VHH binders against q9y6x5. Designs and how they scored, part 50

Target 1, 379 residues: q9y6x5
Amino acid sequence: LPPKLLLVSFDGFRADYLKNYEFPHLQNFIKEGVLVEHVKNVFITKTFPNHYSIVTGLYEESHGIVANSMYDAVTKKHFSDSNDKDPFWWNEAVPIWVTNQLQENRSSAAAMWPGTDVPIHDTISSYFMNYNSSVSFEERLNNITMWLNNSNPPVTFATLYWEEPDASGHKYGPEDKENMSRVLKKIDDLIGDLVQRLKMLGLWENLNVIITSDHGMTQCSQDRLINLDSCIDHSYYTLIDLSPVAAILPKINRTEVYNKLKNCSPHMNVYLKEDIPNRFYYQHNDRIQPIILVADEGWTIVLNESSQKLGDHGYDNSLPSMHPFLAAHGPAFHKGYKHSTINIVDIYPMMCHILGLKPHPNNGTFGHTKCLLVDQWCI

## First folded at step 1 (VHH)

Design f21 (framework vhh_8dlx_2)
Fold by OpenDDE, second read of step 2:
Structure f21 (fold): chain B 379 residues (1-379), chain A 121 residues (1-121)
Amino acid sequence: as target 1 above (379 residues)
Amino acid sequence: EVQLVESGGGVVQPGRSLRLSCAASGFTFSDYYMHWVRQAPGKGLEWIGNIYYSGSTFYNPSLKSLVTISRDDSTNTLYLQMNSLRAEDTAIYYCARSGKYFRTEYGMDVWGKGTLVTVSS
């Protein structure tokens, strides 16, 4: 049988939730498959960038989705979650569903994974849903599993996306045990539903399934605010993206703007674009603004407005609170194996291997995932 | 004691609707997948559909347009709404549970005694 892969993302599922909360269904999934306890995601640790890194194997500077909000100075275009349909933003890379879709006797399916409702390189999945947050998980699950089961050419790669526990993490903060317990219980139940659906359709034994996330969540507080208005006049710059990594487009001399911001807070690092630390792999793209501000963990960059979020993400990708997990099950994966850590970009070459696809040039290392795969040596 | 009790069956005219109930007791209802199955006279068991933890449903394709399954975890009750009933829908209707972790080898481990639905003019 041709290999099949379903990639599932629960947005904002912090890795250590697995240690602090109960997940009977997910644990059962893991018991019969593999777990990577921590996945180091890409900087910045935001939804669109990281989801695109998963499916391209590229750092943000390379695939061009460098934030949830972007601005291109040449075309004067804006990107946001409400304005993400222009292929211009996505065409700097080739996501795996496009690669798969272009193969003979194969097709791709997608249920609201970022970028899947946009023609990229003039290619769109044969089956997809336009993004709509109001659409239930049930409907998404029903569609994706139907496509996996009944499509011709057969769907060999599918994506499924869900907005929780990210939305709730923002609302309640990750340290709210009462509310987050409820939310995470629901997530576990959805995983149970997923597994049940696959078994009922007879897909479970032959389908490779990856359950992962794009980032974690850190606790924020009204006591940890960085007010930019205290440091610089708003007329001197345009804010392209905000907290916890602010993208600054100066309206006056860049150096002057930088000088006004560099000592704004001891809990914020200010970088000229060329001085951004190499470890972030966040320099070589025109969509990265001339100045970026990076708040310390748990700090929020604000203007003369109070933050309504009790949790946030986007911080340094070395922070454990920003890290998601990866679990997988299927014929390609071992059973009952746990791995400590991989990079999020490593998922792409692994998926390509599973599907028998030639990967595009990427930043992932296939060697990091060998221990997860039954057909590889684990040294 | 773990128990499932169906109710709501009876004689109904063709074209009418009927709602069956299944009362669960003796176990944590919300932790189980719930199913409806029927057996027509002289025929084998026919799986109608089930409902998941989140409320997601899966139906026999042959019956999907005619049935709706729902659950109320606060009252430990499973429901089967049937519309546009036909003579061929005459059967004993059973509710059943399956485990927290679906295993095909275990199947549905607890069944009700069933409720008879007769569709007749």
Scores: ipSAE 0.017, ipTM 0.313, lowest interface PAE 7.6, mean pLDDT 92
Fold by ESMFold2-Fast, scan of step 1:
Structure f21 (fold): chain B 379 residues (1-379), chain A 121 residues (1-121)
Amino acid sequence: as target 1 above (379 residues)
Amino acid sequence: EVQLVESGGGVVQPGRSLRLSCAASGFTFSDYYMHWVRQAPGKGLEWIGNIYYSGSTFYNPSLKSLVTISRDDSTNTLYLQMNSLRAEDTAIYYCARSGKYFRTEYGMDVWGKGTLVTVSS
């Protein structure tokens, strides 16, 4: 029988929440599985880029989903959360569900993971749900477990996405202990429901389950705003993305726009595309705009206005506040093993190994995840 | 009841201007970001732009020179001013409230029924 894997994402689950709050169900999952305490995500530390990096093993400049808002100057196409269905944006990489369906006669199933409701290289997930945030976690779980148990060819790779704790992290900020404790307890209860459902259906003992996230969250404040309108007039540029990483498309000479921006705020770094730090791996893609602004942690870039966000992400990927965790359980994984850190791009080659798939060329290093796996030698 | 009602659509000649309105009711309009979205016949949804509660706007780069979004919080009304209309601007135009959380930010949770704009000659 082919190995099976369920990949679960709780959006915006900051790694240090595990140290500051109690998670009885997640802790039971980890006790009989593995925990990676920090996952170093890709820059920029945003939802669409990092979710696509998890399933491709590629940096954003290589897979082409370089932000939550993108513009292509040649085709004049725009990408956003409300306009994410054009295959054009997704076709620079091959996600694992496509590889799973094409290398052997296997099926994939998806409950709303970014990209799974889009045909990529003319291949869409065998079973999928169109994105709709009104659909409950329970309904997503019911569909995934039905497809895992009742499919031909068999579903061997399944994904499940949930919007929390990201939505509440933005609304309340990660330092709001009362509201965040309520939200995180609900998530832990959902993890309990997931494990119970898999046990009741006879799936638990033979299914590999990964629980992870795309990024963390940091506290923002009305006292930490960068007013872009005080730096430069709107007539000089087109704004492609705003905060905390602004993507600037100049309407005049690029150097002139850069000179107007470069000394405007001590809490923002201004980069010409070719000067973006190599450690970000955020340079070699036409969707990355000619000038990129990077706000310091907890600072919000605004257009002559206040910000409603008490929490945000998108900041430098070296910041621990931007890091998620990874927990896993199943026949492929050791029991009771704790690992310090991996790169988010390392998840893809690990998942390919578990499923017996040949990975496409990628930026992950299989050696970084070997100690998590029972069939690998680790000293 | 939370609702949005678009108006001002109709048949218009190429090169002319048109202003669409969106009347909001059942919520505190001044607390919400508002969006304009259009759908041409046989095409998908195309986001036009949004306006923050402060009045600051962000536009689809392909449309920025042709449109202006504004709001009047005293009358709970959102506006879309369109200039130099072309046949390709023929679409149903929707206004939407930003309040429902999506994957990346608060997305559109309340939509109007739309108003048809036909640009013909």
Scores: ipSAE 0.056, ipTM 0.438, lowest interface PAE 4.3, mean pLDDT 90

Design f22 (framework vhh_8dlx_2)
Fold by ESMFold2-Fast, scan of step 1:
Structure f22 (fold): chain B 379 residues (1-379), chain A 121 residues (1-121)
Amino acid sequence: as target 1 above (379 residues)
Amino acid sequence: EVQLVESGGGVVQPGRSLRLSCAASGFTFSDYYMHWVRQAPGKGLEWIGNIYYSGSTFYNPSLKSLVTISRDDSTNTLYLQMNSLRAEDTAIYYCAKHRGYTWSSKYFDYWGKGTLVTVSS
């Protein structure tokens, strides 16, 4: 029978939380599996872009989900978390659940992973839940394990998404040890529940499970604000995205807008689209705006207002604070192996290999993850 | 394509009330949060508040007792009711379509010229 894979994301799980807090259930999972200590995510380090990069193996400029808020100048469409279900935004790439269903006659299941409640290339997961933040982890887990155990044709690829610790990271900031300790302990308990449920259903020994995240979190402060209104009048531009990466669509000459912004703050870099650093792989897409502002770590861009966030993400992907981790267990993975770093785009070709799928062209490198896998020669 | 047309501004005496309207077209109005923002002469943009598609409202705490936001989805119209107007309420008022709620009610885009409210004796 075909191999099975469950991909789990805990949103905003900063890699160094593993070193600063106790995770007994996660450590038991890793003991008989693998740990990648840092996953270098894609820029910008935001939820929708990075979740889509995990399942497509593509940089944001290639898969088209370039931010959580976007504007497409060609079609005049706006993308937001209130209307992100339009297939138009997701059709520049083929996510793994679509490939799984189209390339092999297999089923996919989804508990709220970004994009899974949207028909992409006229294909939606065989089993899915519409996104609703009010639905408990237990209900998501109940559905996903039922689908993994009792589907026909079999579910071979399943996804499970949880909003924490991101929501609490924003509310409290990652340096609030008391509040973050409680949140992270709860997440570890949920990992324990997941493992226990899979064992009870007889799935544990034959299922490949990946636990990962899309980004980290950094501490913000009311004394680290960049007031955009101090530099430019709002009548000169349309604001497509604000912080910590601002996407600016000029209403007047682009050079005039750039000149008003370029010396706005020593804690913000201002780029014309063609001058965005090549290392970001954030340039070649119509949804990337003519001027991009990038705040330094821990700085928040505001419009003559205070920020309500004590933690944030979206910053430079070279920052360790923006990096998640990856842990995995199952028949495809070595036991007790630690790896330093992979790129988030490397996860997709690895998952395709585990499932026996031919990957679509992608920016990942299978060689970066082969040391995690029992059926590969590791040099 | 997406159009927001603010109206109802003008010169008004201190202590009086004024209701602004915003006529929306080119999108499914009922699917979006809507915002009101203002800019006083020589000042930055000040967020007034928003209204969810459910009708629930969230206001700038400094303005909550002075303003009420409402919507009529049958006519694609957003309203801002202002009471007890003061000289410092003199500003251009803009309505804005919400783009995405990622961290607060601050993710929006505004169109049009706004409507000028001048509070003077």
Scores: ipSAE 0.000, ipTM 0.185, lowest interface PAE 10.7, mean pLDDT 87

Design f23 (framework vhh_8dlx_2)
Fold by ESMFold2-Fast, scan of step 1:
Structure f23 (fold): chain B 379 residues (1-379), chain A 121 residues (1-121)
Amino acid sequence: as target 1 above (379 residues)
Amino acid sequence: EVQLVESGGGVVQPGRSLRLSCAASGFTFSDYYMHWVRQAPGKGLEWIGNIYYSGSTFYNPSLKSLVTISRDDSTNTLYLQMNSLRAEDTAIYYCARVSKYGRIYTPFDPWGKGTLVTVSS
């Protein structure tokens, strides 16, 4: 029987939440599995980019999903709806479900992971759900477990995506302990439901399960706004993405736009594309705009308006507030092991190893995850 | 030469039922599992469901109560029964054979030309 893997993402699950709140079900999962306390995500620390990095092992400049809103300078195409199903946006990389289907006679299943409802390199996940935020966690779990038990060729790789705690993190901010406690307790209950369902179906002992997230969350405030309209008139540029990383396409000379922006606020950094810090790995793609603005942690870029967001993400990936965690359980993983840090791009080659797949060239380092795995020698 | 030919589409009123057929030739039909997929005007591909060579069926959960897939291996024919048709079911409907390597929504695998279903009053 081939090895099986279920990859679960709770969007916006900041690593530090594990220290501030009680998670009895998640802690029980970790006790019998492994925990990576911090996952260093890719820049920009946004949902679509980081979800695609998890399943490709690539930096955003390499896989091409460089933001939740994008413009491609070569083809003149716009990706302004995050649910855009044009394969063009996704075809710069090969996600693991495509590799899984093409290298072995195996199927993939997906409950709403970004990209799984799009044919990528003419290959779509064998079983998938079109993205719809109204579909319950229970329905997503029912479909995934049905496909894991009832498929030919067998489903060996399955994904499950859930929008919380990101939506509530934006609405309440991560410092709102009363509201966040309620939201995180519900997520812990969903983890309990997931484990119970897998046990009832006889899947638990033979299935590898990874629970992770794409990014964290930082507290924002109406006292920390950068009004872009006070810096530059709308007639001088096209805005491709706004906050906390603004993507600016100049309509006039690039240097003139840069000069209007560079000293406008002490709470954002303004970069010409060629000056973007190398450590971001956010430069070598036509979808990265000629000027990017990077707000300091907790600052929101606005257009002559107040912000309703009390929490946000997208900030510098060196910030611990932007980091998720990774927990895993199953026959491939040690029991009761805690690891400090891995890079989010390391998840892909680890998953390929578990599934027996040859990874496409990627930015991950398999050695970083060896200590998690029972069939590997830890240093 | 592998061929898939869809038929049975047309203009139907909302609330009615329709059965689509897919005639397969050029391969051993009974050895393959088959899919139904659709594409509404200006939208992407939507998976409807599949049927294994054993006759076991799996459906898009959003469509489960509205569709039934069946096969007749003696005539090399795949069927899609649709009930309670809505305007949003207006689409070109395709049958597809699964390739050895799991490519199921590609023009390089055997796809039919599709059959147009228009639901209008």
Scores: ipSAE 0.000, ipTM 0.149, lowest interface PAE 20.8, mean pLDDT 87

Design f24 (framework vhh_8dlx_2)
Fold by ESMFold2-Fast, scan of step 1:
Structure f24 (fold): chain B 379 residues (1-379), chain A 121 residues (1-121)
Amino acid sequence: as target 1 above (379 residues)
Amino acid sequence: EVQLVESGGGVVQPGRSLRLSCAASGFTFSDYYMHWVRQAPGKGLEWIGNIYYSGSTFYNPSLKSLVTISRDDSTNTLYLQMNSLRAEDTAIYYCARYTKGSWRPGYMDVWGKGTLVTVSS
C-alpha cells in the first residue's frame, strides 16, 4: 500500500509555548516520534504565505502569495478575502496536493488548509471543504479520517487546518497566561482526540502524521503604535497592506514617499524594494510593493486609530517569537528524536520523499530533515 | 468608541419565539462578519452561527433548524431569531465582531456584554 501522510496545522502555535505550558497528549505523540523545536518560517510571517510555503517548499517571492493582502502591479488585480479563490494568485507554484494527484493514481484530501478550495493548475484535491471558520475541529477530523479510509483512488495526502491558537493569540496576547493556558489545553485535548480517532479506525500504525504551524505570536500594546498618518498624507500613496509589514504603492515619486517615511519612527525600518535585505528572500515578485515598512517586534502600524490586537505576527522571521515547531509520528519517522531547527521550506521536500513523489524545484534542502527519517543517514 | 450592545433578552415560556438585537457603533458595520455565541449557566461558550457582510449565513448544525441570523446595515443592527425555545436555551447571548481583514484565521475582537435569556414557565 502506498505511504500516507496527514499534515496538521494549528495556526499561530509559537514554539516557546511547548516550554511554558503542559501538553500531555502532544508529549505522548513526541515520545514515540520526532520534535523539531524551532521551524524558521519565511518572511513575511503571515498565515497565507507560510501555509503555502509549507506545501510548495518555496519562498514567498517564488510562490506568489507574498502577504494576506496583495496588489499585482502587472495585472492590477487586488487580493483580499473576497478574491482568495481566484487561481491567478496561487498559480505561481504547484502545491503538494496537486503533485500527489498528478503523479501515480492517488487522491488528496483537505480540511480548510489555505489554497485547498482553489483550483490550482486546473487541479483541486479530490476531497475538500470550502473554507468556513465555523466548522468544528471534530467535523474536519471526521471528514479527513473518512476520506483516508474510504477512497478510491486512495487518499495518500491529507491536510487539516485549525484557527487556534492564532485567534486567541491576537485577542489576548501570548503573555496572558490564564487565557492562553485554557486555549492551549483545549488544543492539546484536540491532539488527543486526533490520535485516539486514528487508533480507533486502525489508521495510526500506517499513517505518517505531521503536526506543525505557520508562525508564532508576539505581545503588542497600545503603548507601541506607529501612526503612519503622522508620517505621510494619504494623497501620496495607496496602502496595500498595513501591519506589521506595510506595503506602500506611491502615487507620486517613489523617492519623495521614501523620504517622508524614512525617519518617521525609530521602531520601523523603511525599505525601497531593491534594498529589502537579501536574507528575507522577499524582493523578486510583482506583488511586492515599491516601498515596504517593517515594524519592530511588538509594534503595530496604525492609521489614526488604536489597535485592538494584543498579539500579532508578520515580523522579521529571525525572531524566535515568530517560529513555530514541528512534531511528527509514523512509520517514516524515528522515535524519541529531537532536532533543533529546520527551515519551513524544508518540510515540502521531506513530505515528497515520504510519499515517493518527485518534488518540483524548491528552496528547501532535504539534508536538513533527513535525521528525522528512518530510511536516511544524517550528517 | 467601538461598541456592541445586545438587547431583547428576558424571561420567555417554552415553545415560544424570541428575537435578539445587537446594536453596533463606532465602526463600519457593513464591512464585518458577525457572530452569535451563547453561554449556559456553568457551561462553556457555544457558537450559534455567523453572517458575512454579503448576508450569507452559517449555523451550528445542532441549532440550524431553530435559529435565523440576519443584519440590517442601514441601522447597524444584527439579529438572532430563535424559535421553539427550550429550557436548554437558557443562556447569556453575545454578539461578536469578527476581525476585519484578508487573513485567515480571523478572530472575534469585539464582544457585547451579553443579554440573558431565561426559558421557564
Scores: ipSAE 0.000, ipTM 0.148, lowest interface PAE 15.9, mean pLDDT 89

Design f25 (framework vhh_8dlx_2)
Fold by ESMFold2-Fast, scan of step 1:
Structure f25 (fold): chain B 379 residues (1-379), chain A 120 residues (1-120)
Amino acid sequence: as target 1 above (379 residues)
Amino acid sequence: EVQLVESGGGVVQPGRSLRLSCAASGFTFSSYGMHWVRQAPGKGLEWIGNINHGGSTFYNPSLKSLVTISRDDSTNTLYLQMNSLRAEDTAIYYCARDYWGESRTLFDYWGKGTLVTVSS
């Protein structure tokens, strides 16, 4: 029977939460599986960009989901909402569920992973749930496990997305130990429920399960605000994205807009598109705007108002606070192995290997994940 | 200083229509997406739908034929039109501000809510 993989994301699960809180169910999962302590994500460290990088193995400039809010100057299209299902935004890459369905003639299933309710290159996940934040983890899990057991052709790739701990990380901030402890305990309980459900249904022994996340979280404050309205008048530009990476589309000469912004705050960097640091891999796409502002960790860009956010992400991907982890269990994975760091783009070629798929050209390096896998030699 | 104030709730008979309003102040309303969310007694939050800063609307698929969301940027007002109301629509209705594409996890400001009761 073909190998099976379930990919689970808990949005905004910062890697060092594992060292500061107790996770008995996750620790049992790791004890009989593998742990990657840090996953270096792609810039910008936002939900949609990093979720699409996990399933394509590409930097944002290559897969085209360059932010959660985007503008394409060539087509004049706006993407400013996660419920937007226009395939145009997703068609610059081929995600793994599409590859799975086309190369192996197998089914894919999805509970709300970004992009799975959109037809990409005329192919949509075989089974999927339209995005709806009101649907419980339990209902998402019930649908995924039903599809894994009761589909023909068999579901060999399945995804499951959950909004926590990101929602609470924004609301309380990662330094609020009381509230974050409660939230993270609930997530650990959900991991326990996941394992128990897979065991009860006879799936556990033959299923590869990856638990990961798209980014971390850092503490914000009312004392760390950058008021963009103090820098430049709204009549000079169109704002495409705000914080902590502002995407600026000038209505006047680009150099004039840049000059108004470049010295406005010591806590943000202002880049002309061609001057964006090469290490970000964030230049070569029409959806990246002519001027990008990057706030320092913990600083929030605002429009003449306060901010209710006590936590945020989107910052420089070299920051450990922006890094998630990866844990995995199943027949493809060693037991009790710990690895320090991989790049988030490395997950895609590893998953292709597990499923027996030929990966599309990508930015990942299979060698970085070899030590996790039982059928590979590690040196 | 950011404020969202819902109005238009009350007791309404089954099968009738009702329009809710949300008056926004203290921010540049036209630059933000806006959401409607409800909570029925003893239940969790249910997302109804939203409208982005450009006027594009997105709805909970189970409610799409029953509701319409619109905005008037000249008066800083968000609207929810509901048709064919049923007892199951009894809930507190909240207006919420989207934070720049974070609509999955972050509504940074909420109104106090307006109660809609569908009964005779």
Scores: ipSAE 0.639, ipTM 0.840, lowest interface PAE 2.1, mean pLDDT 93
Fold by OpenDDE, second read of step 2:
Structure f25 (fold): chain B 379 residues (1-379), chain A 120 residues (1-120)
Amino acid sequence: as target 1 above (379 residues)
Amino acid sequence: EVQLVESGGGVVQPGRSLRLSCAASGFTFSSYGMHWVRQAPGKGLEWIGNINHGGSTFYNPSLKSLVTISRDDSTNTLYLQMNSLRAEDTAIYYCARDYWGESRTLFDYWGKGTLVTVSS
């Protein structure tokens, strides 16, 4: 029988939460599986881009989901979390569920993972849920596990997505021990429910499960604001994305806009598109705007208004606060093994290997995950 | 001492409904998830479903449409509502307490069971 893989994402689960909070169920999961303590995600460190990187193995410039909010100058289309259903945005890459779905005697399932309710390359998972934040984790879990347990062709790849602890991280800030303890306790309980559900269905021993996240969360403050209105009139540009990485579309000469912004704050780097650091792999896409503003960690870009967020993400992907973790369990993985770090794009070739899929060209390095796998030689 | 006592079993005709109860004692009932499992004659144990401490329910996909699990924490009672019973539903039904210990552990305590016989 072909191997099965369930990919689970808890949005905004910062890696060091594992050190600062207690997770009895997750720790048990890890104890019987593997842990990557830090996963270096892709720039920008936002939800849609990073989730798509996980399932494509590509940097944002390559898969084309370059932000949660995008604008295409040619088609004049807009992308946002409330407007993400146009395959136009997703078709620059082939996600793993499509690859899997196209194989004989296999099918894919998805519960709320970004892009899974959109036909990509005219292919959609055989089983999926339209995104609805109001749908409980239990319902999502029930559907996913049902499909994994009883489908024809069999579901061999499934995704499960949950919005926490991201939403709460934004609201409370990651350093709010009282509130975040409560939130993270709930997350751990959900992991417990997941594992128990799999055990009850007899899936636990044979199913490969990856629990990961797309990004972390940094503490923000009302004392760390960058007001763009102090530097440039808003009539001179269109804001495509705001904070902490602002995408600027000039309405006047780009150079003039740049000059007005370049010294706006010592806590913000301003880049012309062609000058974006190579390490970000965030340049070679038309959906990246002419000017990018990158706020320092914990700083918020605003437009003459205060921010209500006490936590945020999207910052430099080298920052530990932006990094998620990866835990995994199943026949493909070792037991009781911990690894320090991988790149988020490395997950894709690993998943392809587990599933016996030929990967599309990607930016991941399979060698980075070999130590996690029982059938590989660990260097 | 942890005690689980199932009741409500008996002989019932096909197509009928039956409600089983499980009375729990000896532990903080509200803090634990609970399971229903059954064993048909000559067959192994079959998981029916569970309800976690928060009230969320999970069901065997094969039985989901026919069963409902609920709990009353004020009376320390677990319920299994079964509808449209069939001959193949004949089994001893057990309630069990949820346990998260070792990788293969499902539950740690269960009752003596109650027999349900579906016969015309």
Scores: ipSAE 0.007, ipTM 0.290, lowest interface PAE 10.0, mean pLDDT 93

